# VHH binders against Uncharacterized protein AF_1724, part 25

Target 1, 305 residues: Uncharacterized protein AF_1724, of Archaeoglobus fulgidus (o28550)
Amino acid sequence: MEEKFRNCILGLAVGDALGMPVEGLSIENIRQLYGEVRDFLPSPYGDLNAGEWTDDTEQMVVLAESILETVYFDPENFAERLKRWFLETNSRRIGPSSTKAISNLMRGVHWTRAGVFSDTCGAAMRVAPIGLVYHFSLNLVERYAEISARVTHTGTAAIGGAVAVAVAIACNVLDFSDEEMLEEVLRRVEAYDNLLAEKIRYANEISDRDVEYAVEKLGNSISSLDVVPMAFYSYFAGKDFEESLIKAVNAGGDADSIAAICGAIKGAKGFAIPERWLEGLKDREFLEELATKLYELHMRIVKLT
Short names: E, the ipSAE of ESMFold2; O, the ipSAE of OpenDDE; V2, 0.75 times the mean of E and O plus 0.25 times the DockQ between their complexes.

## First folded at step 14 (VHH; framework vhh_nb_b201)

Design r4 (from p4 with A33V; at its last look DockQ between E and O 0.90; V2 from the best seeds 0.00; counts 0 for: germline match VH .400 < .438)
Fold by ESMFold2, look of step 14:
Structure r4 (fold): chain B 305 residues (1-305), chain A 119 residues (1-119)
Amino acid sequence: as target 1 above (305 residues)
Amino acid sequence: QVQLQESGGGLVQAGGSLRLSCAASGSIFEIDVMGWYRQAPGKEREFVAAITSGGDTYYADSVKGRFTISRDNAKNTVYLQMNSLKPEDTAVYYCAAMYTEGYTYTEYWGQGTQVTVSS
């Protein structure tokens, strides 16, 4: 089980770092410039080196450290940690909805009101620690994912996206089949956003089609309505971790979030991450330690309950 | 547009104190955060301290307990009281102001002021 925690956390960071250089590019742009992205590249803007990750991984770490401190999810603690992170991070690759919500928090707005009406994927991209730690109760995973999303996002697709990803991770840690995991995800997500649930179902149905077809049908914008279904498509379409992540990254658009989410879900299933990607990953040891701490927290919680 | 004017830098003995000021002018809207960052020779710029418009204060671990940030709202000025200074605090200190309106995020930076702490 510890391996699944490790591969979920590392997989998220690997996906983020793989997608970072092509964020904002269309499939055609990627094809023209690179053919197919298969390895870490430096940012074309000069702000990040190959193997460095972005706000997706940083916010995942913020959430992880919050629950490591509070044991059970405490949205006030998470909100305070988001403010501190915003001040301390050197990277300005921060999603617009998260930025506005954090601005509200900085102005003294309580976390119950600071979230912005937006469907961007910032809540879904960071939620992995909730799916890992609380996998013993899918209802708790759903509730904590929803609350964690509301700190920054109040759009139904944003909340539903966080629920989808956290539940998928939890199911995969529990060794659900892909069919069983999808059924649990859809049942819960449709209560938040029917279109999102339909697009996740369709992502599975078109998993035998190529990435260009999937992007045409599902989209690749920063919206949870695009990113989350594309991450599920990539998860279903690849036979192993490497194939899924290559599909996710080469979808373009919000590629770092699509690949981060795909990597988290695939890693939670226990798929091995190619060693060449782990060798090039920034702060690999820190992320491995984080995963171990999350696993130990889970074990303590289940022994008490 | 916001203009930031820093003052108060200089040379100081180890163990001494120094007070930095940063006055914001040209503000058409309320700033979300004002704070201080520093950059030592050969190192990346790092966070030092911030005060939010909501009144909260934040400090880097390396300065907590020694530095105090405060704000004079009437003057739109923030201060950084730096006590128990160490040679490791030697850096150029930059005032920053951060503002978000809608989904647009803007950072304003001062020109920097040198703080040198002699051993």
Scores: ipSAE 0.745, ipTM 0.911, lowest interface PAE 1.2, mean pLDDT 93
Fold by OpenDDE, look of step 14:
Structure r4 (fold): chain B 305 residues (1-305), chain A 119 residues (1-119)
Amino acid sequence: as target 1 above (305 residues)
Amino acid sequence: QVQLQESGGGLVQAGGSLRLSCAASGSIFEIDVMGWYRQAPGKEREFVAAITSGGDTYYADSVKGRFTISRDNAKNTVYLQMNSLKPEDTAVYYCAAMYTEGYTYTEYWGQGTQVTVSS
């Protein structure tokens, strides 16, 4: 179980870092520029080196640290930490919806009203710690995923996306089969967004198709309606961690988020991360320690209940 | 659209105090946050302190308990009272203003003021 925590956290970061260089590119552009991306590359904008990760991992860390502080998820604490993170970070890759929500928080708007009506994937990309720490209760995972999403995003697909990812991670940690995991995810996501549920279902159905077909049918924009299904497609389409992430990254579009989510879910399943990616990953030891702390917290909670 | 001008920097001995000022001009009524950052030679710029339009204050752990940020709305000025200064506080201090209009985020920065703390 501890290894799954580790692989989930590292997998998210690896996916983020792998996808970062090709974010915003089409499949055709990626092919033209790189052929197939299989390893870390620097940002074409010069702001990040190979192996460095973006706001996806940063916000995941913020959520993780919030959980470590409060034991049970506290949206007020999370909101405060988001504001602080925003002030402290040198990165300006933050999504427009998250930025707007954080701005509302800065203006003194309560977290229950600060979230913006948006379906972008900011909530889904960061939610992994919730799926990990609280996997002892899928209902709690769903509840916390929803609440955490609403701090910044109030679109039904954004919320549903966060629920989908968190529940998938929890199910994987619990050693559910892929079929069982998918059934659980779809059942819960349907309560928030039917279209998202259908697209996730479809992602599994077309897992034998190539990435071009998947992007054509599912999309690869910053919307949770695209990102989350594409991440699930990549998860199902790959036989191991590497193959899944390569598919996710080379799908282009919001590649860092697609790959980050895919990496988190695949890691939680227990798939090994290639050593070459771990060796090149920024702050690997920090992330490993973070995963350990989350695991220890989980164990503490379970022992107390 | 928004201009920031820092003042109050200088040379001070360890244990001493300085008070930085940042005067804002332009369309400042929409500013969400005003804050201070600093950059030492060979180091990355780091967050020091900020005050939000909602009235919240934030401090870096390294300056907590020693620095105080405040705002005078009538003067459109933010202040940073720096007490118990240490050599490690030596840096160029920059004032920053941040606001969002719709989904557009904007940052404004001052030119910076040098703070040097001698041992």
Scores: ipSAE 0.885, ipTM 0.956, lowest interface PAE 0.5, mean pLDDT 95
ESMFold2 (binder alone), look of step 14: mean pLDDT 84; pTM 0.846

Design r5 (from p4 with E101D; at its last look DockQ between E and O 0.85; V2 from the best seeds 0.00; counts 0 for: DG spot H101)
Fold by ESMFold2, look of step 14:
Structure r5 (fold): chain B 305 residues (1-305), chain A 119 residues (1-119)
Amino acid sequence: as target 1 above (305 residues)
Amino acid sequence: QVQLQESGGGLVQAGGSLRLSCAASGSIFEIDAMGWYRQAPGKEREFVAAITSGGDTYYADSVKGRFTISRDNAKNTVYLQMNSLKPEDTAVYYCAAMYTDGYTYTEYWGQGTQVTVSS
């Protein structure tokens, strides 16, 4: 089980770092510039080196450290840590909805009111620690994922996307089949956003089609309605971690979030991450230690209950 | 356009104190936070301290307990009281103001003030 925690956390960071250089590019642009992205690249804007990740991984760390401190999810603690992170990090790739929500928090708006009505994917991209730690109860995973999303996002697809990703991770840690995991995800997500549930279902149905077809049907914008279904498509379409992540990155658009989420879900299933990607990953040891701490927290909670 | 002007830097012996000030001027209706960042030669800029418009304060671990940030809202001025200074605190200190209008985030930066702590 510990390896699944490790590969979920590392897989998220690998996906983020793989997608970072092609954020905002179309599939056609990626093909013209690179052919196919298969390895870490430096940012074309000069802000990040190959193997460096973005706010997807940083916010995941913020959430992880929050629950390591509080044991059970505490939205006030998470909101406080988001403010500290925003001030301390040299992050330049923070989504607009998270930025506005954190601005509200800094101005003294309580976390129950600070979130913005938006469907961008910032809540889904960071939620992995909730799926890992609380996998012993899918209902708790769903509840905590929902609350964690509401700190910054109140759009139904944003909340549903966070639920989808957290539940998928929890199911994969529990060794559900892909069919069983999808059933649990869809049943819960439809209560939040029907279109998102339908797009996730469709992502599975078209998993035999190429990435160009999937982007045409599902989209690749920063919306949870695009990112989350594309991450599920990539998860289903690849036979191993490497193939899934290459499909996710080469989808373009919000590629870092698509690949981060895909990497988290694939890693939680236990798929091995190519060593060449781990060798190039920024702060690999820190992320491994974080995963170990999350696993130890889970084991401590289970022993007490 | 927002302008930030730092003052209060200088040379001080280890163990001493300095007080930095940062006055904000221009068309600021409301800001999210103001803070201090520092950069030593050959190093990346690092966070020192910040105060939010909601009144919360944040400190880097390396300065917690030694530095105190405060704000005079009437003057749009932020102060950094730096006590028990160490040679490791030597850097250019930059004031920053963080402002969000709708979904647009803007950072404003001062020109920096040198703080040098001699042993």
Scores: ipSAE 0.734, ipTM 0.908, lowest interface PAE 1.3, mean pLDDT 93
Fold by OpenDDE, look of step 14:
Structure r5 (fold): chain B 305 residues (1-305), chain A 119 residues (1-119)
Amino acid sequence: as target 1 above (305 residues)
Amino acid sequence: QVQLQESGGGLVQAGGSLRLSCAASGSIFEIDAMGWYRQAPGKEREFVAAITSGGDTYYADSVKGRFTISRDNAKNTVYLQMNSLKPEDTAVYYCAAMYTDGYTYTEYWGQGTQVTVSS
């Protein structure tokens, strides 16, 4: 179980870092520029080096640290940490919806009203710690995922996306089969967004098709309606961690988020991360320690209940 | 759109105090937060303190309990009271303003003011 925590956290970061260089590019552009991306590359904008990760991993860390502080998820604490992170960070890759929400928080708007009506994937990309720490209760995972999403995003697909990812991670940690995991995810996501549920289902159905077909049918924009299904497609389409992430990254569009989510879910399943990616990953030791702390917290909670 | 002017820096002995000021001009009513950052030679710029338009304050762990950030809205000025200064506080201190327009944000920076703390 501890290994799954590690692989989930590292998998998210690896996916983020792998996708970062090709974010915003089409499949055709990726092919023209790189052929197939299989390893870390620097940002074409010069702001990040190979192996460095973006606001996806950063916000995951913020959520993880919030959980470590409060034991049970506290949206007020999370909101405060988001503001602090925003003020302290040099990152300029923050999503538009999160930016607006954080602005509202800074202006004194309570977290229950600060979230913006948006379906962008900011909540889904960061939610992994919730799926990990609270997997002892899928109902709690769903509830915390929803609440955490609402701090910044109030679109039904944004919320449903966060629920989908968190529940998938929890199910994988619990050693559910892929079929069982998918059934659990779909059942819960349908309560928030039917279209998202349908697209996730479809992602599994077309897992034998190539990435071009998947992007054509599912999309690869910053919307949770695209990002989350594409991440699930990549998860199902790949036979191991590497193959899944290569598919996710080379899909282009919001590649860092697609790959980050895919990496988190695949890692939680227990798939090994290629050593070459781990060796090049920024702050690997920090992320490993973070995963350990989350695991220890989980164990502490379970022992006390 | 927003201009920031720092003042109050200088040389002080360890254990001493300084008070930095940052005067803002321009479209200041749209600022979400103002803060102080510092950069020592050969080091990366680091967060020191910030105050949001909502009135929340944040401090780096290294300055907590020693520094106090405050705001005078009538003067459009943010202050950083620095007490119990240490040699490791030596740096150029920059004032920053965070502005959000819709779904995008912009940072405005002052020119910086030198703070030197002698042993």
Scores: ipSAE 0.881, ipTM 0.954, lowest interface PAE 0.5, mean pLDDT 95
ESMFold2 (binder alone), look of step 14: mean pLDDT 85; pTM 0.865

Design r6 (from p4 with G54S; at its last look DockQ between E and O 0.88; V2 from the best seeds 0.83)
Fold by OpenDDE, look of step 14:
Parts: C-alpha cells; structure tokens; sequence
Structure r6 (fold): chain B 305 residues (1-305), chain A 119 residues (1-119)
C-alpha cells in the first residue's frame, strides 16, 4: 500500500513533467517537432527545465500539505494555503479559473463562494492526495473531492472530474479490478455530470484505438470533459506505466494535466515508474517523503477509527 | 497601468531596523494583493511578505516575528517594517502588486530598493 502512495504521487509529477513541454501542441506538431516524446524535455518557453513540473504538481502538493495539517480535509485551510502558495510561487502557469478563484479569496470572498463556474481541470489534476489518504471510505473520498473542487471550480464537469480521479485512485489502492474501478467511478460521476460519465465510459471502450482517434472523439482541451476522459483512455490503453504515459503525453493539448492524472491513477494501481524518469524528476526525494507522510497519516486515521 | 515605487532601503547594522514603503499609482482599484520580494546576489527572488485586499497577511518563515507588512489605503502605500535585521536579509527588495480583471491576471513590479545589513 505504501508503494502505491509513492507511485501515485511520483506518477503524477512524472506525468506533469513529461507533458509540460508539449502542452498546447497538436499531435501533428508534436510529431513534427519531436516525433514521439518519451523522455523529459525543457519548456519551449525557457521557464522550466527538463524534469521540472508545473502548477499541477504544485497544487497537488498544496492539497497534500493541507491534509497533513488538518488530518481530515478542511476547505478553509486548503483555501488559505492556496492563497499563500499563489503569493509565494514564481511560477505563473496557473489556470484562469483557479487564478480567478484565488483572486476572489484574496478579496475576502468566502471559499464557499469563491469558486468560479468553470469546467477546467484544475480540481481533478490535484486531487490525488484525497483518493490516497481517505481510501478507507469511498463516500468520504467523493465528498472531499467535491468540496475541494468547489473551492476553485463549480462546474459540474470540474467537480465530477475531481470525483472521478479521486475515486479511481482510491479503488486502485484498494486493489479493485479495472472493471470494478470503472463501475464505481461511473456510478458516482453520473450524479454530477452525465456527459463526463459517458465520455469516461467511452474512453474505456476505445482503449484499443490509437491516440489520434481518442483525441478526435474525447478532445484534449483544458476542460475536464476532455482531460479526464483522455487520462482514463491513456490508463486503459497502456499495458504499463510507461506506455500509458507516452500515450497521454503525445496526445498534446492539456498534456501535462492528462498525463499527471493518468500517472496518478496508474501509479495508484501499483505500476512501476521507469527509473530514467525518476532519476530526472525534480525534487524526487521531497515527493517520496510527501507520499510517505500521506501514507502514515492514512494509517494513523485508520488506527483511530 | 500600475506603477510601484519603493523607498526606505539602506545600510543598517545587524539587529537594526528599516521601514520600506511602496507607493502605488495608476489603476489600483482591483489590486488583489501587494507584497514584498527580495533577491540576493546569485540567488533567486524569494517571497518575503504580502497583504491581500481583504487584509490578510502572509510571511516567509525566515522573517516571521521580525517583519510586519501593513497598508495605508488612503495613501495607496504598503509598508514593510523590518526589525532585528540579519546579514542574511541583505538583498534588493521589490514591491509587487497582483491585479486581476475578469480572468486576466497581471503582476506589477517596482524597480527595487537595496537593503544591506552589516555584521
């Protein structure tokens, strides 16, 4: 179980870092520029080196640290930490919805009203710690995923996306089969967004198709309606961690988020991360320690209940 | 659109105090937060302190208990009271303003003021 925590956290970061260089590119552009991306590359904008990760991992860390502080998820604490993180960070790759929500928070809007009506994937990309720490209760995972999403995003697909990812991670940690995991995810996501549920279902159905077909049918924009299904497609389409992430990254579009989510879910399943990616990953030891702390917290909670 | 001007920097002995000021001009109506950052030679710029439009304050761990950020809305000025200064606090201090209009985010920066703390 501890290894799954590790692989989930590292997998998220690896996916983020792998996808970062090709974010915003089409499949055709990626092919033209790189052929196939299989390893870390620097940002074409010069702001990040190979192996460095973006706001996806950063916000995951913020959520993780919040959880470590409060034991049970506290949206008020999370909101405060988001503001602090925003002020402290030198990175400005933050999505427009999250930025607006944080702006609202800074203006004194309560977290229950600060979230913007948006379906972008900011909530889904960061939610992994919730799926990990609280996997002892899928109902609690769903509840916390929803609440955490609403701090910044109030679109039904954004919320549903966060629920989908968190529940998938929890199910994987619990050693559910892929079929069982998918059934659980779809059942819960349907309560928030039917279209998202259908697209996730479809992602599994087309897992034998190539990435071009998947992007054509599912999309690869910053919307949770695209990002989350594409991440699930990549998860199902790959036989191991590497193959899944390569598919996710080379799908282009919001590649860092697609790959981050895919990496988190695949890691939680227990798939090994290639050593070459781990060796090049920024702050690997920090992330490993973070995963350990989350695991220890989980164990503490379970022992107390 | 927004101009920031820092003042109050200088040379001070360890244990001494300085008070920095940042005066904002221009379209400052929708500023979300103002803050101070610092950059020492050969190091990356780092967060020091910030105050949000709602009045919440944040501090880097390295300056907690020693520095205090405050705001005078009538003067459109943010202050950084720096007490118990250490040589490690030596840096160029920059004022920053975070501005959001709709979904567009903009940062404004001052030119910086030198703070030197001697041993």
Amino acid sequence: as target 1 above (305 residues)
Amino acid sequence: QVQLQESGGGLVQAGGSLRLSCAASGSIFEIDAMGWYRQAPGKEREFVAAITSSGDTYYADSVKGRFTISRDNAKNTVYLQMNSLKPEDTAVYYCAAMYTEGYTYTEYWGQGTQVTVSS
Scores: ipSAE 0.897, ipTM 0.960, lowest interface PAE 0.5, mean pLDDT 95
Fold by ESMFold2, look of step 14:
Structure r6 (fold): chain B 305 residues (1-305), chain A 119 residues (1-119)
Amino acid sequence: as target 1 above (305 residues)
Amino acid sequence: QVQLQESGGGLVQAGGSLRLSCAASGSIFEIDAMGWYRQAPGKEREFVAAITSSGDTYYADSVKGRFTISRDNAKNTVYLQMNSLKPEDTAVYYCAAMYTEGYTYTEYWGQGTQVTVSS
């Protein structure tokens, strides 16, 4: 189980770092410039080196550290930590919905009202710690994922996307089959956003098609309606961690979020991460230690019920 | 649109105190937060302290308990009271203001003021 926690956290960061250099590029642009991205690359804008990750991983760390402090999810603590992170970080790639929500928090708007009506994927991309720590109760995973999303995003696809990802991770830690995991995800997501649930189902149905077809049908924008279904497509379409992540990155668009989410879900199932990617990953030891702390927290919680 | 001017730096013995000031001109009412950042020779710029427009304060772990940020709205000024100074606090200290309008985020920075803490 501890390995699944590690591979979830490391998988998220690997996906973020793999997708970072091609964020915003079309599939055609990626083919023209690189053929197929299979390894870490430096940012074409000079802001990040190969193997460095973005706000996807940073916000996941913020959520993880909040939970490590409070044991159970506390949205006020998370909101405070988001404000502190925003003030402290030199992050170059903070999304616009998160920025506006944190601005609201800094101006004194309570976390229940600070969130922005937006379907961008910022809530889904960071939610992995909730799925890991609380996997003993899928209802709790769902509730905490929803609340964590509402701190910054109030769009139904953003909330439903966070629920989808957290539940998928929890199911995979519990070693559900892909079919069992998908059933559980869809049942819960339907209550938040029907279109998102339909697109996640369709992502599974087209998992035998290539990435270009999937992007045409599902999209690759920063919307949760695109990112989350594309991450599920990539998860289902790849036979191992490497194949899934290569499909996710080469989808283009919001590639770092697609690949971060796919990497988290694939890692939570226990798929091995290629060592060459772990060797090149920035702050690997820190992320491994974070995963260990989350696992130890989970074990403490279940021993005390 | 917002201009920031730091003052109050200087040379001080370890254990001593300094108070930095950052006078702002322009519209403070639109600012999300104001804060202090520092850069020592050969190091990256790091967060020191901030105060949000709602009045919440934040401190880097390395300065918590020794430094205090405060705001005087009548003078459009933020202060950093630095007590129990250590040689590792030696740096150029920059005042910053953070502003968001709609989805557009802007940072304003001062010129910096040198703080040197001698053994």
Scores: ipSAE 0.736, ipTM 0.906, lowest interface PAE 1.2, mean pLDDT 93
ESMFold2 (binder alone), look of step 14: mean pLDDT 84; pTM 0.850

## First folded at step 15 (VHH)

Design t1 (framework vhh_7qbe_3; at its last look DockQ between E and O 0.84; V2 from the best seeds 0.00; counts 0 for: pae E 4.3 > 2)
Fold by OpenDDE, look of step 15:
Structure t1 (fold): chain B 305 residues (1-305), chain A 117 residues (1-117)
Amino acid sequence: as target 1 above (305 residues)
Amino acid sequence: QLQLVESGGGLVQAGGSLRLSCTASGSEDAMGWFRQGPGKEREFVAAITSSGGDTYYADSVKGRFTISRDNAKNTLYLQMNSLKSEDTAVYYCAAFYTEGYTYTEYWGKGTRVTVSS
């Protein structure tokens, strides 16, 4: 179980870092520039080095640190930490919806009203700690995922996306089969967004098709309606961690988020991360320690219940 | 475009106090102080939201530094007490502004603080 926590957190960061260089690019552009991306590359804009990660991992860390402080999820605490992160960070890759929501928070709007009506994937990309720590109750995972999403995003696909990812991670930690995991994810996501549920289902159905076909049918924009299904496609299409992430990264578009989510879910399943990626990953030791702390927190909670 | 002008820097002995000021030409969502020491990267020091209700500090300055603002004067302050040699740096004022979904960051030219042993 502890290893799954580790692989989930590191998998998210590895996916983020792998996708970072090709974010915003088409499949064709990626092929022209790099052929196939299989390792870390620096940002074409010069703002990040190979192996460095973006706001996806940063916001995951913010959420993790929040629940480490409060034991049980507290949206007020999470909102405060988001503001702090925004103000102290040098990262300027924050999504537009998150930017607007955090702006509202800084202007004194309560977290219950600060979220924007958007379906972008900001909530889904960061939600992994909730699926990990609270996997002892899938209902709690769903509830916390929803609340955490609403701090910044109030679109049904944004919320449903966060629920999908968190529940998938929890199911994998609980050693559910892929079929069982998918069934649980779909049942819960349908309560929020039917289109998202259908696309996730379809992502599994087309897992034997190539990445070009998947992008054509599912999309790869910053919307949760695209990012989350593509992440699930990549998860199902790959036989191991490496193959899944290579598919996710080379899909282009919101590649860092697609790959981050895929990496989190695949890591939670217990797949090993290639050592070459771990060696090149920014702040690997920090992330490993974070995963350990999250696991210890989980154990503490279960012991108290 | 928002203009920021820092003042109050200077030479001070270890254990001493100094108060920095930053005057802004307009409104923003939050303001903050950053610093860059010799041979170091710029680092976060403190921030305060537009309402003044929320303040944030780097761990290295907690309990020693206090950030505040006077909205009537469009001025940001940083009260620095119990200064250490490690606090020697150029201190920069920053303003954070959002319009719609777009974020903009404004910076002052900086004021030098030197703490002698």
Scores: ipSAE 0.837, ipTM 0.937, lowest interface PAE 0.6, mean pLDDT 95
Fold by ESMFold2, look of step 15:
Structure t1 (fold): chain B 305 residues (1-305), chain A 117 residues (1-117)
Amino acid sequence: as target 1 above (305 residues)
Amino acid sequence: QLQLVESGGGLVQAGGSLRLSCTASGSEDAMGWFRQGPGKEREFVAAITSSGGDTYYADSVKGRFTISRDNAKNTLYLQMNSLKSEDTAVYYCAAFYTEGYTYTEYWGKGTRVTVSS
């Protein structure tokens, strides 16, 4: 189980770093520039080196450190840590909805009102620690994922996307089959956003098609309605971690988020991450230690209950 | 464009104190201090929000540095006490401004602090 925690956290960061250089590019641009992205690349904008990750991984760390401190999810603690992170971080690849929500928090707006009505994927991309720590109760995973999303996002697809990702991770840690995991995800997501649920279902149905077809049908924008289904498509379409992540990155658009989410879900299932990606990953040891702490927290909670 | 002007840097012996100031020409969500030592990446030192008065400090400076703000003068301060050689750096004032979904960072030109032991 501890390996699943590690591969979920590392998989998220690997996906983030793999997708970082092609964020905002179309599939056609990626093909023209690279053919197919298979390894870490430096940012074409000069802001990040190969193997460095973005706000996806940073916000996941913020959420992880919040629950490590409070044991159970405390949205006030998370909101406070988001403000601190926003002020401390050197990375400025921060999503627009998260930026506005955190600005509201910095202006003194309470977390229950600071979130913005938006469906961008910022809540889904960071939610992995909730799925990992609280997998003993899928209802708790869903509740905490929803509340964590509302701190920054109030759109139904954004909240449903966070629920989808957290529940998928929890199911994978529990060794659900892909079919069982998908059914559990869809049942819960339907209560938040039925279009998102239908697109996640369709992502599975088209998992035998190539990535260009999937992007045409599902989209690759920063919307949770695009990113989350594309991440599920990539998860289902790849036979192992490497194949899934290559599909996710080469989808283009919000590639770092698509690949981060895919990597988290695939890692939670226990798929091994190619060693060449781990060797090149920024702060690998820190992320491994974070995963260990999350696992130890989970074990402590289960022992107490 | 928002302009930030730092002052107060200089040479000081270990254990001494300095007070940095930064004057801003506009409004912002938060302001802060960052520093860059020789051969190092720029790192966070301290920040203060425009509302609520929340302050944040890097672990390396907690208890030694105090950030404060005089809104009447649009001036941010950093009181640095018990200075160590590790505090030697160029200190930058930063301001964070958000309008709608657009986020902008403004940076000063920096003021050099050298701590001799």
Scores: ipSAE 0.311, ipTM 0.708, lowest interface PAE 4.3, mean pLDDT 92
ESMFold2 (binder alone), look of step 15: mean pLDDT 82; pTM 0.817

